# Designs tried in a protein design chat: VH-VL binders against q9m8y4. Part 1

Every score and structure here is a prediction.

Target 1, 142 residues: q9m8y4
Amino acid sequence: MATKSTGGTEKTKSIEVKKKLINVLIVDDDPLNRRLHEMIIKTIGGISQTAKNGEEAVILHRDGEASFDLILMDKEMPERDGVSTTKKLREMKVTSMIVGVTSVADQEEERKAFMEAGLNHCLEKPLTKAKIFPLISHLFDA
Below, numbering starts at 1 at the first letter of every chain, in headers, positions and changes, except where a header shows other numbers; antibody chains aren't numbered by Kabat.
F, E and O are the ipSAE of ESMFold2-Fast, ESMFold2 and OpenDDE, as the mean of both directions, binder to target and target to binder. V2 is 0.75 times the mean of E and O plus 0.25 times the DockQ between their complexes.
Where letters were taken out, [cut] stands.

## First folded at step 2 (VH-VL; framework fv_nivolumab)

Design a1
Fold by ESMFold2-Fast, scan of step 2:
Structure a1 (fold): chain C 142 residues (1-142), chain A 124 residues (1-124), chain B 107 residues (1-107)
Amino acid sequence: as target 1 above (142 residues)
Amino acid sequence: QVQLVESGGGVVQPGRSLRLDCKASGFTFSDYGMHWVRQAPGKGLEWVAVISYDGSNKYYADSVKGRFTISRDNSKNTLFLQMNSLRAEDTAVYYCARDLGYDFWSGEYYFDYWGQGTLVTVSS
Amino acid sequence: EIVLTQSPATLSLSPGERATLSCRASQSVSSYLAWYQQKPGQAPRLLIYDASNRATGIPARFSGSGSGTDFTLTISSLEPEDFAVYYCQQYDNWPLTFGQGTKVEIK
């Protein structure tokens, strides 16, 4: 009754040729933002996993257990912010594309500090399909 | 911008029925569980009912079980509360609110957005 | 059902002062507790979820703490717009329940 199903249709013979699915980690302390970003990623054909803060994102990458094509990184989080989290992930040799999402992307010093931590791109909230898709469309290519 | 707008409130006599509507905009309505929460004049908040994102699961406060029915139409971005056999103690402002729960039993059932409410007065 | 008891019922304070609001649950709710602010004639506004996480757009002067049965909402320095009624809510078990509210009023 409360069943959430998202595909997995099995066929006797598969003849489908589909573009690569991308794996996305969404790091944001606000569950509303996590939910909205998940919906955006799903709509463009990605598979997402979430972390509620920077420490969870770091823990997921310990021992090389996790690997993502894209990380969406919120800047403003309690305890460990997105700048600090991005620096730590890069120190751990994480090579994923990291796109920062922040309300202060138009503030030059804030944007510069976030980019210097190791971001590939920095986007201003709110996140939209139009903002993100051009930056990550190449990740769908096999 | 997320918006929830309630309508259908009014003055009604005991034993009668009313239907409340909640129109959603600014988000993918079909991805969220929805709730009704009420507040009697000068009193605190009381949870009334929930409906899952797909409409397959519903739960009610004991005070309204058997009298109220929650439903939704995802194609119209609209949540409904059908209120039957109304009593004086049902007099309240009724709010619709969305949750952040992923599943129905272990979800995040707190409310990030609320409507402005619609007043239901049950009196003779 | 889980009963939430808020204390005090009323806090009379001046702008600039620290406000400390308590919420006690009749049984453990782990960290599944939220705080809301409500002003007269308005819908409630989410402040804190999962006991200690601030909702988007909520000023840093608001903080939540606690787990199990004892929870606290702190406003480090009251602004004029902070005088309102505050409610805690648990979502550990059904039915969902709210505390009776704490009114923060001007002295």
Scores: ipSAE 0.000, ipTM 0.477, lowest interface PAE 21.7, mean pLDDT 84

Design a20
Fold by ESMFold2-Fast, scan of step 2:
Structure a20 (fold): chain C 142 residues (1-142), chain A 123 residues (1-123), chain B 107 residues (1-107)
Amino acid sequence: as target 1 above (142 residues)
Amino acid sequence: QVQLVESGGGVVQPGRSLRLDCKASGFTFSDYGMHWVRQAPGKGLEWVAVISYDGSNKYYADSVKGRFTISRDNSKNTLFLQMNSLRAEDTAVYYCARESPYFDWLLGSFDYWGQGTLVTVSS
Amino acid sequence: EIVLTQSPATLSLSPGERATLSCRASQSVSSYLAWYQQKPGQAPRLLIYDASNRATGIPARFSGSGSGTDFTLTISSLEPEDFAVYYCQQYDNWPLTFGQGTKVEIK
């Protein structure tokens, strides 16, 4: 049983050394969305952790103990919505790239409020690899 | 006893529309994500669409995106598939299927399936 | 999209014999693979989930094994009711995909 690596003898180690695992926090109250986003993140080479709501996401960052390269933030969540959650994380000095995912991304008023809370980008549901990868490809460059 | 019963299948001409219904019983319908899976005559299984437990999130296979709409009415324990702009390649037995509760994952395996309803798209 | 290749396409055996069915994924699906049985004119029935766990009510003669890209469904001693088509399905990568099926038929 022999598997031949892609390219020449040193290419596998070069690819391995260049491979940076990005840590992604997925914040969404819907288990289906969390699972789909996990699968998308895994497909592009990231690892993920989930939070079921905004409050859980805030608690994870208390005392600066949690750190992520990317946070995928749903806007429409009960209790603490994505706008409120993003604002709180920024107040806590979380510097992660935060990408909002929402069904109302094309509505000027809603998009503006979400962006002003501290988002780096705002995407329309459904999330796809094609939508997210161009925005975060630089995170794999170290 | 968990039961899923599909209805609404039939023969329809290309370009027309058809709506499939799936009536659920024997479990709390509003606690489960629901799927449509189809099978063309003599062929294998193809996943079509999913809807979350509360109907707020929906996803489709690329082959049907923009033409099919999945919906549900939790008060009636009923799942729907509205099929528009039907094509010959949409000819299949359509099954509704329940997401397995065996783990935390909603996009996993399907523990219960309906009997299926045949949709034939032909001139 | 992950392609699942099942082999053999057809397995011709007699009752009492052991059946071994293969499912190979084009890239790793970890252990997130299910097996279904489908009899003519019937809906599929879940047999195995998470590569090796039997679904409720499934007889002990059915077992699953494997991880990554190579998976096996084994029926230790075929009963008459086991002659059917078997499908594997992955749920590690989007979109959800099925194999083309293996038909287990009477020799």
Scores: ipSAE 0.016, ipTM 0.642, lowest interface PAE 7.8, mean pLDDT 85

Design a3
Fold by ESMFold2-Fast, scan of step 2:
Structure a3 (fold): chain C 142 residues (1-142), chain A 124 residues (1-124), chain B 107 residues (1-107)
Amino acid sequence: as target 1 above (142 residues)
Amino acid sequence: QVQLVESGGGVVQPGRSLRLDCKASGFTFSSYAMHWVRQAPGKGLEWVAVIWYDGSNEYYADSVKGRFTISRDNSKNTLFLQMNSLRAEDTAVYYCARGEYDILTGYYSAFDIWGQGTLVTVSS
Amino acid sequence: EIVLTQSPATLSLSPGERATLSCRASQSVSSYLAWYQQKPGQAPRLLIYDASNRATGIPARFSGSGSGTDFTLTISSLEPEDFAVYYCQQSSDWPYTFGQGTKVEIK
């Protein structure tokens, strides 16, 4: 649910834009990371759903059943890694903002492969509110 | 030696403010989330607040939201709890505790290190 | 918030006996459940984390089990120093919550 406020942005006739509740999918094979990322998303005003691996994330998007504003994608996962998962989601025409989270963000070849799979941004672990919020604050404006 | 030492407790009148400090030593303070947990005399434990390892995020129990502020100074290895608008029901021993947020070590300890506690008494 | 209910409130036992303490969550906490021991005038001490893992320095007589909503702390043979209050605590969701405690006292 979105709310509309008036008179906050300017002292004239301007009306504040509606705030949007964002839906976030967290894809990570580590239950601790999923829990921590859920906490971060909750504190910034989003709601989240989790997938424990890349295959679950792909299954959720079959036939357009799932739609998210943001997908947080871990790179290092067994079976289907974050690079492969991102590429498959883009092939399925998923247009969500996808932010990768990885311990090898400073490794040029690893980072490039992840970005080329279809990421909007690539962040170094650990994920924090300070790192993610500036990238996604615009999603609350709709 | 891994240690947490609280200070700043005392007797205070309702409606006043008090600040608690928690000094950490023997570990990399900036790598851990830090918590405040309190215990009223003769009662059980109540979680109060958390602050992330880098200070980027905080969370509070409903009973203290809007009145208490948790903060940290990683350069001084110190955790703080600013308590405003104190009430009789805030009377408790306040413990600082180290949390499980250190994902670099993969440790799931919940609250593995506790301070000795500092008593806050709010006079009715 | 997730409510943790401990039972029984009090266990009256003798040294050498087995103690079994229960903790029930109002909703699933998966394995994100810890157990603490508190002696009079002291801070709590972590015994078990992630439902079944013993913390550093904790004697083998302490064991934890369970997942989801039902958890157990077992002390296989009580030593004199084990008579204390025991708390369970969940870290599955904010706010973190504790059970009300089980007092293990000398019969």
Scores: ipSAE 0.000, ipTM 0.505, lowest interface PAE 15.2, mean pLDDT 83

Design a4
Fold by ESMFold2-Fast, scan of step 2:
Parts: C-alpha cells; sequence; structure tokens
Structure a4 (fold): chain C 142 residues (1-142), chain A 123 residues (1-123), chain B 107 residues (1-107)
C-alpha cells in the first residue's frame, strides 16, 4: 500500500537528467490568487515562493540574493502595481522571465504599458496550466 | 484501500437546507484537496465545489455560489457540503471526489469517488 | 465556460469489437482532459488523464489520444464489463466541465 508515515515527507526520489526544478516567485495581493498560482506551479513541477505585494517583491531582490527562473506578476496591486514593480525589478537588473497576469490583458493600452515595463509575456486572468506551461516548459530543460 | 462514503441525502422542499457529509478512510485526508460533483437523474456530471487540503481555499460553480458552503474537518477525516436555499434544479446524486494533485484541488481530475448520496428537492 | 461535445451519443456494439469515442472542446484545453467510465448505479471511475495516460489498474485495451480541441477514447476489443457510459472532462479552465456522455451498449 502507498501510505505516508511521519518520516514519509522525506522520500527517496531520482533527479531526472533532463528536468530542471524551476524556482518561481508569485507576486499577488490576493491570497486566493497566490494559492491558485502556487498549485499551478506545483502541478507542472516547479517550486514557488510568494510575495503579497510589489514592494515585498522588490525587497526580496534589494541585496541581489534572490534569484528566480520565473516571476508571475499581478498587474492590479495597491501601493506599487505590477507595471511599476516590473519596471523597478528591471532597473535592478533582474533578468528572470516575468509573466504578467491581469484582467485587462485584452485592452491594448493597458497590455502595452505592462509589456513595455519589461514583461516577457502578458496573460489574461484566470491563470491556467494551459496558458502558462507552453511559455515556461523550456525552463524545465537542463 | 481508499474509501469515500457520502451521507445526509434525502427529500427536502424548495427553500430548505440540507448538509452532506463525506467520510474518508484509507489515505491521509489532510494531504488532499476535495471536490463535490453532482449528477441529475438521467443527466451528465456537473462540478459543484472544491476545497484545499487545509480548508483555506474554496471555489464554487456559479449555479451554487452564495447558497452552498464547502468545509472540512481534517481531525475527523470528513468533508461537508452545506446546501441552503435549495431549488428543484439541485436534485441530483452528489459525489465527493478526491483531487489528483493532492494540494489545492483546483483545475484537476478525480482519482477516487464516493458512492454518491441522492438529494431530491420536490414540493 | 468550455463546452465538451461527445459523439456519438450511443454506440451499439458486440463484445470483441473496437469502440472509438470522440470528445470535442469549444476551445483548446491543451492536453488537460480526462476520461471516466460510469456503470448504472455506480460512481464514475477514472480511465485516462492528461489525454493519453492510463490510470492505475486500467486495462491496456483502453487508450486515449488527441490534444487541443479533438480527443478520442479507444477500447481496442470490448469486454462485457466495458458496456457503460463514458464521460470526458477538461481541467484547463474554470469551471471544470464534463461532456454529456457516450453510452456504449450491447447489440
Amino acid sequence: as target 1 above (142 residues)
Amino acid sequence: QVQLVESGGGVVQPGRSLRLDCKASGFTFSDYGMHWVRQAPGKGLEWVAVISYDGSNKYYADSVKGRFTISRDNSKNTLFLQMNSLRAEDTAVYYCARDYEGWFGELSYFDYWGQGTLVTVSS
Amino acid sequence: EIVLTQSPATLSLSPGERATLSCRASQSVSSYLAWYQQKPGQAPRLLIYDASNRATGIPARFSGSGSGTDFTLTISSLEPEDFAVYYCQQYDNWPLTFGQGTKVEIK
């Protein structure tokens, strides 16, 4: 039977030669959205860390110690929005792939401003495995 | 062996409330997201609601939003569906189903299902 | 919402014959599609996930294929226990949706 014991959280596993574990930062002020995005990242084989707002995402990078393969950036956040946050991260020389997530992705002016801030891609809410995986599947290659 | 057993179904009049329970055994219940799926007599399957492994994340079908509440008690290995303001259109067999991915329960398929419990909303 | 259309509605076959069931999505679901079998008075049973992966314990005669909007479930040689209703389900986007089912019945 496949049952978990107290020590079952540490299990023997083989690291796949062709699969790289990706590290993802999820930036969103809505706790439900953060959990949903965490689930999506886990489902596709990544690991994630969350930031509850743009300022927290900037602080994580301030000393140059944070490094992620992917940043999922919500556009609509109080204080420092996703456009401002993306621009600041790029000014700080963050080279991570940044994918924006917004309810206004179909609005040309809004999408253009977000992209010009330094996004690699801009997606319409809700985020799904089908929307994100094709954009980041290459990150799993060794 | 994995088992999910629903209970609480019955016949109720429109506008009334009913609570369904789903008792889990044979696996670590607190590691899995859980769903409710229903099937009207002679019809197909309709997804109703999901709850994450720790109970902090929930999502509902538009047809039940505001009327149904999903919850769980991990200490008792039990999933609940509180159904308020019942309508004739809610008449169905209700199944609890386990989320394959095991964590947040959203955008998934179902690896194990309970036997179902019939809810009939009739005047 | 994403609508799944299954065809045919009913398939009348004899044991030993090949069954081919179709599921068509109103928009792309990539490979995020599952197939279930349901017998009268029973809960659905998972057969296939991610369009083509067989679930644990499912016989090799069941196979799934397709991606995007067009998906197929094939039963290479029907056994008596295979006469049932089959449902496809997408998990690409909200809400989770099912097809209306294909009934495989004995001639």
Scores: ipSAE 0.000, ipTM 0.515, lowest interface PAE 13.5, mean pLDDT 83

Design a6
Fold by ESMFold2-Fast, scan of step 2:
Structure a6 (fold): chain C 142 residues (1-142), chain A 121 residues (1-121), chain B 107 residues (1-107)
Amino acid sequence: as target 1 above (142 residues)
Amino acid sequence: QVQLVESGGGVVQPGRSLRLDCKASGFTFSSYAMHWVRQAPGKGLEWVAVIWYDGSNEYYADSVKGRFTISRDNSKNTLFLQMNSLRAEDTAVYYCAREDYGDYLWYFDLWGQGTLVTVSS
Amino acid sequence: EIVLTQSPATLSLSPGERATLSCRASQSVSSYLAWYQQKPGQAPRLLIYDASNRATGIPARFSGSGSGTDFTLTISSLEPEDFAVYYCQQSSDWPYTFGQGTKVEIK
């Protein structure tokens, strides 16, 4: 499935995709990765907010100020890693789609632990439009 | 008006270095990821390297990783490819290409004319 | 890396005939596939993007189809200017890769 084409005419499908903006939280301790993921999200028609670590992601949700359609969760972060952060968000009843992004997604045990924490999907770094869009295209279609 | 022009190609001996330039005009260069794509004589296209719009990330083909460095100067609308430790198999026409963020998102909508690099003794 | 395999290597056809070119990916690229035309001594030109969309200025005789691993470029009725080499390219993952090309030549 292409971003600009979903089986119908491009005109019809592109209008449908652009009808709803999605809010995305990007959680990654590397500022370069946050910029990369922000550009990818902007590119596919979403708007993003960033958190530099798991603690910030949790604080945003404790306040109840933030509500997201999608959370992109890095696994390897100091202090509170992506597995711990995902577990805490789920304990707090956060129902957002959470997609893990990690360099160890191809390692079965690591991937399983991350998924069991409450992820909807787990993707291998580097993140690309092709990896993420098929998993979240339904969020635009409303 | 909207164009990319490569320069710096030529004949060079194996093991030496060469720098290619690509001058952009007619568009906001700093908004686009830029790529180098090469084509050996009589062969197909081979992707070489990319640099993101702000210079924050670079990716390289395995065949050139550790030898080639892509860079850009947004104030001069210029893309560069520094080629070190050149080998005979690096002989090719080198194209710079623009990756679109608009209608042709993530595809090459604008190409330069190419510059020939010949690595021979 | 994702390998793109084009077939046939060469199509020998006459003007007015239909050309059908294939591109197969070693793993799914969803619909993130483009087709380029290259004439001798020239840079490639974008024809089709996102598997099936024509770039601006590209004649209606060019069409693309497919998804996942199997893609097709069709030229419904060859014009003299269409005899060229055609390349597919995926943007699904880094590194971006090209197929080896299909040459469409005059019979």
Scores: ipSAE 0.006, ipTM 0.521, lowest interface PAE 13.5, mean pLDDT 84

Design a8
Fold by ESMFold2-Fast, scan of step 2:
Structure a8 (fold): chain C 142 residues (1-142), chain A 123 residues (1-123), chain B 107 residues (1-107)
Amino acid sequence: as target 1 above (142 residues)
Amino acid sequence: QVQLVESGGGVVQPGRSLRLDCKASGFTFSDYGMHWVRQAPGKGLEWVAVISYDGSNKYYADSVKGRFTISRDNSKNTLFLQMNSLRAEDTAVYYCARVEEWLLSYYYGMDVWGQGTLVTVSS
Amino acid sequence: EIVLTQSPATLSLSPGERATLSCRASQSVSSYLAWYQQKPGQAPRLLIYDASNRATGIPARFSGSGSGTDFTLTISSLEPEDFAVYYCQQYDNWPLTFGQGTKVEIK
C-alpha cells in the first residue's frame, strides 16, 4: 500500500534564463542611419549606443569604459573613416565583432581594404535585419 | 513628476574629497544617459562628465579627468560624482542632467536638470 | 576643444521687441548645437536642439537657425518671462562645450 502521488507538473521543470541581450555600438556620421540601425538592433534583441564619427568611437574605448559585443562601422565618415577607425580599435585590442556597413561594399578593392583593417564582415547599405542577423546570430548563443 | 535632485554639496578644503548624489524619479532611470554640468559663481556653464544608460561608457572634461569619477546605481535610481583632490577652481553649483535621447545620442540636448548643489572649495 | 563665442554679451531690449542672439563655433559643429535658457537661481532649460528643433513645451516665438560655425537664436517678440541668460552648447565633439552666455535684460 503505497501513497498515491498528487503531484505532477503542468509544464516541464526548466530554468529559463532571459536570452542574452547584446551590446552594440553604432558608428555612423548620418543621424538618420544611426536611428534606423538602432531600430534594427532593437528588433534583433540588442541594446545600442551611438558614436557620430570614428574619432568618437576611438575615444569611447580609449577614455571611457566601453565594452560591446558588436560594432556597426560606417566606412564613409569625415576625418577618420571606418577603415582607419577599425585599424585603430584593433590596435587598441578591441575584440568586438565589427561589421562594416557601406555604400561601396560592391567595390572589391574598397571591400578588401575595409576587411583587411579588421572587419569580421562587410555589408552593403541599406542595413536590414535579413542582411545582418545571419552574421551575428551566434552572439545570442550561450 | 520627472525630477532630479542633487545632494552632497558643501564647504571643503583644497585637496579633500566629496561625493555628489543625484536621485532620479518619475522616469525609467536605466533608459537614460546622464551628465554632470557645473557653474562657477557668476560664470557660465561647464560640462563635467557623462555616463551611458548602463554605466558601460563614461567620458570626462580634461579639467577633472583623473580626479573625478562618474558612476550610477540603476537599482537605486541614483547618479554619483566622486570628486577627489579638490581645487579652488572646482567651486561651483553642480547640476545633474538627463540626455534627452538615451544611449549616448548626440542629437539632443539635456532636457531635464536638477536644481543644483553648491560645492565650495576654500581654505 | 571647440570654443563657442556668443554675442552680444548683453542685449538690452523692451517687451515686444525681437531678440537675435549669435553663437559662433571655432570649427564646424554641423547642426549639433543646443540652446538653453537660465533664470537667476534656476537650472538651465532646454529650448532648441539640433540647431533648429524646438524642445517639447517651448513656445513658438523661440526659433533656432544656422549650421557649421554660425548659429542664431531668435525670440520673435519678447515676453516678460524671456529676460534671462541664454547659452549655446555643441555636442559635435568631445569635450562638450558651452558658450559664455548672452544676458537678455530689460532696457
Scores: ipSAE 0.007, ipTM 0.544, lowest interface PAE 11.8, mean pLDDT 83

Design b10
Fold by ESMFold2-Fast, scan of step 2:
Structure b10 (fold): chain C 142 residues (1-142), chain A 126 residues (1-126), chain B 107 residues (1-107)
Amino acid sequence: as target 1 above (142 residues)
Amino acid sequence: QVQLVESGGGVVQPGRSLRLDCKASGFTFSSYAMHWVRQAPGKGLEWVAVIWYDGSNEYYADSVKGRFTISRDNSKNTLFLQMNSLRAEDTAVYYCARVYTIETYSSGKTYYFDYWGQGTLVTVSS
Amino acid sequence: EIVLTQSPATLSLSPGERATLSCRASQSVSSYLAWYQQKPGQAPRLLIYDASNRATGIPARFSGSGSGTDFTLTISSLEPEDFAVYYCQQSSDWPYTFGQGTKVEIK
């Protein structure tokens, strides 16, 4: 990819009527996981944006990107992990629902540390529509 | 062509309030997040506050949290900093700055201040 | 917060000499590091962004290098107008932070 420049965040104007959609940020360092989670969000009627690491997720919020309804947060990432990223987003006053997705969700201490960082929910990989939809179905109604 | 002009600085007593304005011209103001950065006499640069392009979020340095309020009026191309409960340590030149972003090959975003105003001096003195 | 430490605090040199300024981060900032020049009574001016890219209008004698935690600003041959204070700034993590500055002064 080529380096691209922007003059800050561009505000998009739309005159077209669209059905209600949830806006989801997917944070995961594994491109396969990002792709799979994107597909799951699409099947439940949401739109998604991805971040390849915790630093990118923090920078997105700092730049004034539109607020997300949901953030899917991987725990194990290089440099800044999901626990650290979640703490930082909460310090920045991000109020989005943050759902952790991790292979160690069944381990009490790992789950507790992640939850205490500011998660709303913590789910065990693999992510499925059946696991996530009950937690976020209210976002389509409210 | 791009210009940022600060105003509102002056001498003020401790505990009082002061409002700084920053008038932008030469670019689409509503497309940029805007920052305040200050510099105490003889000291280095200290980031103070940021406001998103649409005014939806603000963030503050711990030293000013609860006392300062950043706001903007996109229809007037103007950025504001309302400073309450001023202290001697708030004495500084206050700069209005625009953030520029670059999407990198690493999929990260690089942020830096590409344009600064000339600054306005705030002196908090009895 | 990420702390940026600049060294030396003061660099005393003559016109025509090479200046080498250091900026060290308390943790990795990848390449998310910028350099600014500030002259007395003036606002800071952007020199280098993304560690090594020269900003528009900045003379070729200015160059930046480094990644991770160790960064260098080099001025290959000092001109009279280059005697100023130089600051590094990181954008890798929130909040934004600046180094304390290096003053380049005439010997």
Scores: ipSAE 0.000, ipTM 0.499, lowest interface PAE 17.9, mean pLDDT 82

Design b2
Fold by ESMFold2-Fast, scan of step 2:
Structure b2 (fold): chain C 142 residues (1-142), chain A 125 residues (1-125), chain B 107 residues (1-107)
Amino acid sequence: as target 1 above (142 residues)
Amino acid sequence: QVQLVESGGGVVQPGRSLRLDCKASGFTFSDYGMHWVRQAPGKGLEWVAVISYDGSNKYYADSVKGRFTISRDNSKNTLFLQMNSLRAEDTAVYYCAREVTIYEDSGYTYYFDYWGQGTLVTVSS
Amino acid sequence: EIVLTQSPATLSLSPGERATLSCRASQSVSSYLAWYQQKPGQAPRLLIYDASNRATGIPARFSGSGSGTDFTLTISSLEPEDFAVYYCQQYDNWPLTFGQGTKVEIK
């Protein structure tokens, strides 16, 4: 609960927490990965929406409904993979920060292809708060 | 001391638009995220939309996405809901509600300690 | 989305009796569950948050319990003003969702 104190004519906030609501899209075909990433986003103070595959992520943006500060993009997905999805979103003028998550981030060729599609960062699975928070902490600032 | 007062409800034809206002008093409006929650006649509660304390972030229920826009004016302590392309299923009492302030020992606080009285929106042909 | 199922749909009881209301979630919501009371023509009123914490001004006869998927609201001894509709709400995941409600009515 918020607490305020008064000194003279000035009031101060002692416990009130200023927060920015960060919208995150989690794109991953594995329901366990989506849930784990949701928990990480929740822990750092964001809210998340999920897409089960790359095509769903593209459709969300095509209708003009989607508005995200961050997109967490899995690389290995059926139908439309993370590389193809990222490239398409960038072609559609999506300017969200896109962070790729993949088991092959340490493979030079795979990492470069993913980055060239339009990623801001590429992280190796498993995703952790320690890996992601330093890259996105600025998004929580007002 | 906290008070939320909705206005702007009324009867409209399908496809038309309405804007709802929620005037806040008795607290520092700019410190709180605000929500709209609706209730169809004789039915339960349905969450509609949220807006962050500074207005920079918004999120919507799938049923209203692309048709409704939430906004706020912190200088006037007022929350807004612009409702476009109204449908019969949007008929409901619309409540504005305040989320609880986050503090160190709390998890997420997206439950509502104060609600407005509600304003009725009827969409009929 | 997380579905909350409340049971029973209606409780017909007399003043002085104990009321036990259930809320079941389709997946775990940890302890991120609130209970509200709503009387006809009125806005909902917060009763319980974080599954078991009583909101300010709420009488001691109201108590909440549970975690994960199974939650209970108990009114130890019904007062005339307690006959109302009760809703549970989860805030573990987006979108926020409410149960369909349990009506506590006078016998």
Scores: ipSAE 0.000, ipTM 0.524, lowest interface PAE 15.4, mean pLDDT 83

